# VHH binders against DNA-directed RNA polymerase subunit Rpo3 (rpo3): the designs that were tried, part 1

Scores and structures below are computed, not measured.

Target 1, 262 residues: DNA-directed RNA polymerase subunit Rpo3 (rpo3), of Pyrobaculum islandicum (a1rse3)
Amino acid sequence: MPKATIVEKTPLFLKAVIEGAYPSLVNSIRRVIISELPVMAIDYVVIVSNTSVMYDEMLAHRLGLVPLTTPLQALPPIEDCETGLVDPSECTVRLMLQINAESDKIVYSGDLVSERPDVVPVYKDIPIVKLVKGQSIILEAYAKLGRAKEHAKWQAALASYYYYPRIKVLDEKCKEECKDICKELTNPFECTFNKAWTCRDICGDRLIVEWDRYKYVFWVESFGNYDVETALREAFRILKKKFSDFITTLTQKAGSLVETKV
Structure headers, positions and changes below count from the first letter of each chain, unless a header shows other numbers; antibody chains aren't numbered by Kabat.
F, E and O stand for the ipSAE by ESMFold2-Fast, ESMFold2 and OpenDDE, each averaged over both directions (binder to target, target to binder). V2 = 0.75 x the mean of E and O + 0.25 x the DockQ between their complexes.
Where letters were taken out, [cut] stands.
The coordinates of atoms that the task and the answers printed are left out; those that the model quotes come from them. Centres of patches stay.

## First folded at step 15 (VHH; from w5 with S31D D59Y)

Design x5
Fold by ESMFold2, fold request of step 17:
Structure x5 (fold): chain B 262 residues (1-262), chain A 127 residues (1-127)
Amino acid sequence: as target 1 above (262 residues)
Amino acid sequence: QVQLVETGGGLVQPGGSLRLSCTASGFTFSDYAMNWVRQAPGKGLEWLSRISGSGGRTYYADSVKGRFTISRDNAKNTLYLQMNSLQPDDTAVYFCARTTTREYSGTKIKIYYFDYWGQGTQVTVSS
């Protein structure tokens, strides 16, 4: 029933036209992508030494924001970690930061040494702190799977959508009058729904903006923990699980009511 | 009251082996992860190894992986470090240290520390 047409796809970005779906479904997918995708992020540290100018709490906070690659299929599902189905140590990844500065230097995210080569900083060049000669940072960092709904450090992706606009230009002078907002008024991927209405405010009745309430332009941008295809597959898995859990709960409550009737 | 005492240090020739012991008292030993850390002359601290309270999980720094083995005997309240293939740059004072179970406040990142250290034992590798 729903139909998706790919407009643009790279490993970390997808834009598509979705049609034949209710807004509630499209928005549910968007919300799951933004807040519920699991990624690895540093959750606690064991500090052996920190003689830098950065307070322990600030250092830990910066480390928590370093994005980590997340091999979702090689790690236990986050649900198994949350329910205790697997040993807690299978759900954590250790990274080591061990720097004694022999000269002034900047400590980077790439200085973290991971026990798993498939769980490492997405970017190796994120500056953490400056050290002067004689200062040290020695700590262990432990990462776990988590979701952005608990904390932003676990954010995996951005996603958004807008209604697919159909624009009719009745006066060609509108193209020049709206050039700073939309370079091409009739291109729904450049002149988005909101931009089209902004141009409508400028041009008045000389520009007509129409749309179908069941047709959207949808996009997703991954932060690099995994590619956009992995992110989308996981988002649909989570959404299916939510629906399945809701049906199970409703069936149990209905069964309880039936069982209490004599 | 909490006490950690390292023993087993000494002089050893290159390529030799040495076993360090750390005797713990004043706490429930099996509840705590334990660590070995060393400090070479004129150098900063170097973390070497950690072992979980049960002994089921061990971690090593790359500099000692394959040569050193951490272990513990919870019945004897004793932590061990077996050091093989010793070289002159392993010369250092070796400390055992306890990881606290007490969470110290951080932002969303939980912070733990080494709250007790032994006095250290000298290991000297020289021909």
Scores: ipSAE 0.571, ipTM 0.839, lowest interface PAE 1.2, mean pLDDT 89
Fold by OpenDDE, fold request of step 17:
Structure x5 (fold): chain B 262 residues (1-262), chain A 127 residues (1-127)
Amino acid sequence: as target 1 above (262 residues)
Amino acid sequence: QVQLVETGGGLVQPGGSLRLSCTASGFTFSDYAMNWVRQAPGKGLEWLSRISGSGGRTYYADSVKGRFTISRDNAKNTLYLQMNSLQPDDTAVYFCARTTTREYSGTKIKIYYFDYWGQGTQVTVSS
């Protein structure tokens, strides 16, 4: 059974050593995290008034990139949204922006007013547009629950992994020669496998770099929509569902083939 | 030609009620979401409410939620705004506006606009 040992953890970051796992599994987890995690992102905007110098398209684009808190526990599963099992309104949140500039000012992400207190900009200080006296921005922004595979604005996290490097330094001078690549050549968490391999090119036979086929360093970083634990839990849920669906499909196809042969 | 004509504005005392109407012509009324927007003296535009083409979905700004009710009669091509508990700060010219959509494929952001507006109707709330 695969084993994971946490090396580093914060609300938004996790690093672990994984042992006894196939590369396919680790990569599957990575892919789910980067492309399939559900998150709220502004998807369409109703412009009431824009007298700024910024084009509507650019304004909308910037709004789409504002990360929003996403309370997954209080939202329908994204699959229900995608299939239409739930009303679309349950998967959508409206944010209002109404600014009439009486003086020169910068409009920030924090000026967005959400109808849901649990779906708000993660950061309040993202600049959206500069207004001069007399200019105004009045719009409705609608956030939808979506996935990064549809568009990058719905990316919730990053993840990566590398083979756990097994390093043997046969000449201490090699550490000095490789210091610009790896400050700590023998630290697998600082000196990644790829970096170690580069050092091998420098040091030659003075450095042995090996790896274990089933041992990895894995890390995940949340963008702030939710914490890394929430991200991982959701990722595993999605992965399990994918496996289940796959098995179901295979079983059905196998059954149909048997029926056809009989 | 698309036309929107607002009626029903007037002078009302604080706490009073008023019902605005917007009559649409020149297009299939039921195919479009309709909006109420207002502009107070010396202030910018303020979106108030929207109703879907079918009338099944309604949206309100926080400033009017619980006081104003948007409705429509598609058979009569008419949009309504029932305004209750009116306050002096509700004094403004009220407009009905039709919603239209532009899709920007490159950014995957849909942008909606108000492409047609009525002439507006004056609402004054004063003692």
Scores: ipSAE 0.357, ipTM 0.699, lowest interface PAE 0.8, mean pLDDT 91
Fold by ESMFold2, fold request of step 17:
Structure x5 (fold): chain B 262 residues (1-262), chain A 127 residues (1-127)
Amino acid sequence: as target 1 above (262 residues)
Amino acid sequence: QVQLVETGGGLVQPGGSLRLSCTASGFTFSDYAMNWVRQAPGKGLEWLSRISGSGGRTYYADSVKGRFTISRDNAKNTLYLQMNSLQPDDTAVYFCARTTTREYSGTKIKIYYFDYWGQGTQVTVSS
């Protein structure tokens, strides 16, 4: 039975040791986290006024990269938005940026005013553009749920894994000889699998690197749209749906074949 | 030729009400979202409100929410702004403006604009 042991957990980062799982499962979770998690991101803008030095396309692009908090449980599932089961306006969030500079100032991501208090910039201090006295930026920004596989602006998280190394130091001089690569040779969370093998090249037979094919160090870093726990729960929901869809397809094909044999 | 003409401005006392009209011609009015924008003396533009082509969705700036109501009559090609509880800082020239349906960017972030504006109507709240 697969087992997970938490090594490090913050709201936005998780590192764990995974044992007893096939590489296909671990890699499937990694791929879903990187490319398929839904987040809110600005998709279009309506520009009323922009007399700043930044041209409209650059301004819009910077706004598109502002991470937005994404309350997955309070929003329709992205699948319902895509299939039309939910009105499109329930899948869109409006933010307003309305600044007339009375003095020199920097416009920040936090100057966006959202119609939903639960969909706002993750960081309020991202600089967008400088304005001098007399300049204005007035626009509406419209955000929607999307996935990184469509565009990088919807990137929710990073994830990766490596084989769990087991290091045996037979000569303590290896610690000094390899200090530039691994500060702690026997720490599998700092001296990763590839670093350990690099140190083995330096120390020769004085360092032994072993590993188990079904034991991994797995990590996830959220960009802040939601915490890492939410990201993992959503990743497993997506995987479960993929398997359910596959089983449905197989059942339909098997039923058709049985009918033709009679 | 696209034209937008505002009417209904004037002088009102604080706490009073006005109804602005914007008559549209030269385009299929119901295909376009419409907006109200104002400009106070010596100040920049302030977007106030937007209404969808069908009239089914409306949006308001916080400064006017609860006091102003945007509406439209697509049969008459007319946009309205009902303004209640007017105060001296509502004194401005009020413009109606059309949101373009043409996308102006080849990048992933789509850009739209207000392509036609009326000449504006003066609203003065005396106190």
Scores: ipSAE 0.565, ipTM 0.837, lowest interface PAE 1.3, mean pLDDT 90
Fold by ESMFold2, fold request of step 17:
Structure x5 (fold): chain B 262 residues (1-262), chain A 127 residues (1-127)
Amino acid sequence: as target 1 above (262 residues)
Amino acid sequence: QVQLVETGGGLVQPGGSLRLSCTASGFTFSDYAMNWVRQAPGKGLEWLSRISGSGGRTYYADSVKGRFTISRDNAKNTLYLQMNSLQPDDTAVYFCARTTTREYSGTKIKIYYFDYWGQGTQVTVSS
């Protein structure tokens, strides 16, 4: 049965050794984390005034890249938003930017005022644009729940894995020859799978790189929309729903075939 | 031709009330979200409120929330702003404006504008 041993964990980062899982499962969860996790991101703006030096399209683009906190427990499941099972307004949050510069100032992400206190800029100090005295930015920004599969602005996290390497050093001179790549050849968290093979290219047959087909080092880094535990839980929920929907489809098709034959 | 005409401005004592009207012509009024914006003497524009085409969604700036109410009568092609508890710093020219339904950007961040504005109506709050 699959086993996970935590190597490193912070609110926004997790690294673990995974054992006893097929590569297809590990890669499936990695792909869900990278492309299918839902986050709130600005999708459109209504510009009332922009007398800054930044043209409207660039201003909107920068706003679209501001990460927003995403309270998954208080929002509809992403599937319901995408299928239209819920009113679009339940998956949309309005933010307001209204600055009239009385003196030179920098407009920051934190100047966005959200209608929902639980959907706000993750970082309040992202510079958006500089205004000189007399300039203004007045706009409404509408954030929508979405996934990176549609556009990178909805990227929630990075994830990757590598096979857990086991290194046998047949000639101790390899340690010196490869020291700029791997400081410690037998440390799988420092001398990763790719680094180990790079060292193998240097040392030839004097270095043996082995690995277990069912043992991996897996890591996840959240962009801050939610913590890594929330990201992982949502990723497994999405994957579970995919399998549940697939099983339902097969059962209905199999039941239909059985009903037809009976 | 699109036209927006504000009426109902005037002189009001502090604490008083006014109702502004904006009559629309030259377009299908119910298809467009509408807005109120003001400009105080010597100041920049201040967006105040928005109402959806159907009237089902309303939004307010913090400066007027609880005191001002936006509404519309689509049968009369008229937008309203009920202003209560007026104070001297509410003195301004008040404009109604239409949000365009046309998207102006080719990026993934869609951009919309206020494409038509009324001429404005003066509101003066003074004892």
Scores: ipSAE 0.582, ipTM 0.842, lowest interface PAE 1.1, mean pLDDT 90

Design x5
Fold by OpenDDE, fold request of step 17:
Structure x5 (fold): chain B 262 residues (1-262), chain A 127 residues (1-127)
Amino acid sequence: as target 1 above (262 residues)
Amino acid sequence: QVQLVETGGGLVQPGGSLRLSCTASGFTFSDYAMNWVRQAPGKGLEWLSRISGSGGRTYYADSVKGRFTISRDNAKNTLYLQMNSLQPDDTAVYFCARTTTREYSGTKIKIYYFDYWGQGTQVTVSS
């Protein structure tokens, strides 16, 4: 069984050493984290009034990129949203922005008022638009649960992995020569395998870089919509579902073939 | 030509009620979501409520939620706003507005606009 040893962890970041796993599995986890994690993002905007200097399209675009907290446990599974099993309203949240500038001011993400207290801007200090006295922004922003594979605004996290580097320095001078690539050449958590491998171009035979086919450094970074634990749990849920669906499909097809031959 | 005409405004005492009407013409009324918006003296526009074309979905601003009710009669091409528990702060010109939409494929953002407005009806809440 694969083993994971946590090296570093914060609410928004996790680094671990994975052992006993195939590259395909580790990469699958990475791909799901990057592309398939569900998150709330503004998808459409009703503009009542925009007298700012910013074009409506740009305003809407900027709103779409404001990260929103996404309480996955309090929302339907993304699959239910996608298939229409649940009412679309359950997968959508309205945020209101109503600003009449009595003086020059900057409108921030924090000025968005959500109908759900658990779906709000992750960061309240993201500037949206500058208004001068007399200008106004009156709009309704609707956030929808979605995935990054559809659009980048629904990306919730980054993830990557590399082979666990096993470094042998045969000449200490190599560390100094390679410092611009890897400050800590012999630290597998700071000097990635690829960087270490690149250092061979500098150090030549003075540097030995080895790896294990089944040992990796894996890291995940959340953008703040939810914590890394939530992200990982959801990623695993998605993966399990994919496998289950795949098996079901195969079984059904196999069954149909048998019936046709009889 | 698309026309929207608001009626029903007037002077009411605090705590009173009014029913606004908006009569639509020049388009298929039931195909469009309709909105109520108001503008108080010296203030900007404020969105109040929206109702879907079929009337099946309604939305309200927090400022009027529980007090105002939006409805429509598609057979009569008429939009309504029942306003209860009126307060002095509700004094404004009230507008009905039709919703339209534009989609931007590049940004994957849908933008909805109000493309037609009525002339407005004055509501004054005063003792």
Scores: ipSAE 0.305, ipTM 0.660, lowest interface PAE 1.0, mean pLDDT 91
Fold by OpenDDE, fold request of step 17:
Structure x5 (fold): chain B 262 residues (1-262), chain A 127 residues (1-127)
Amino acid sequence: as target 1 above (262 residues)
Amino acid sequence: QVQLVETGGGLVQPGGSLRLSCTASGFTFSDYAMNWVRQAPGKGLEWLSRISGSGGRTYYADSVKGRFTISRDNAKNTLYLQMNSLQPDDTAVYFCARTTTREYSGTKIKIYYFDYWGQGTQVTVSS
């Protein structure tokens, strides 16, 4: 049974050693985290008025890149949104931007006013546009629950893994010679397998780098839409569902083949 | 030619009600979401409400939610705004506006804007 040992954890970051898992499983988890985690992102904008020097297209683009907090527990499952099981309004949030500049100022992400207090800009200090006295921006931004596989604006996290490096230093001088590549050559969490492997070019036979096919260092970083625990839980949910759907499909196809041969 | 003509504005006492109408011509009315927007003296434009082409979906600004009701009669090419519990702060010129969309392929962000506006109708709430 696969085992995970947490090495480092913050609200937005997790590093763990995974043992007893196939590369295919670890890679599947990584792929789901990168491509399939649901997040809220601004998808369309209604411009009521824009007298700034910024084109509407650029303004909309910048808004689309503002990360939003996404309370997954308080939202429908993304699958329900995608299939239309729930009303689309449940999967969207309106954010208003209404600024009349009485003086020169910068409009920030924090100036967006959400209809939902739990869906707001993660960061309030992202500059959107500069306004001069007399200029105004009035718009409605609509965030939609989506996935990175559709567009990068819906990316929620990064994840990666490498083989757990087994390092044997036969000559201590090798550590010094390799310090520019790996400051801590024997630390598997600071010196990745690939870096250690590269150090072989410097150290030659003085450095032995081995790996285990079933042991990995795995890390996840959340962009702030939700914490890393939430991200992982959701990733596993999605993965389980994918497997379930796959099995169902296989069973149905197998059944249909048997019926056609009878 | 696309035309929008607002009617129904006037003077009303605080707490009173008023119904605005917007008559559309020159386009297939039911294909477009319609909006009410207002501009108070010395203030900028304020979006109030939107209704989908079919009339099945309505949206409201927080400032008017519960007091204003948007509706439409597609057979008559007419947009309505029922305004109840009017307050002095509701004094403004009210506009109807047609929504249009422009899709930009590069960012997959859809931008909607108001391409046609009426001339507006004055609403004054005063004791």
Scores: ipSAE 0.387, ipTM 0.687, lowest interface PAE 0.7, mean pLDDT 92

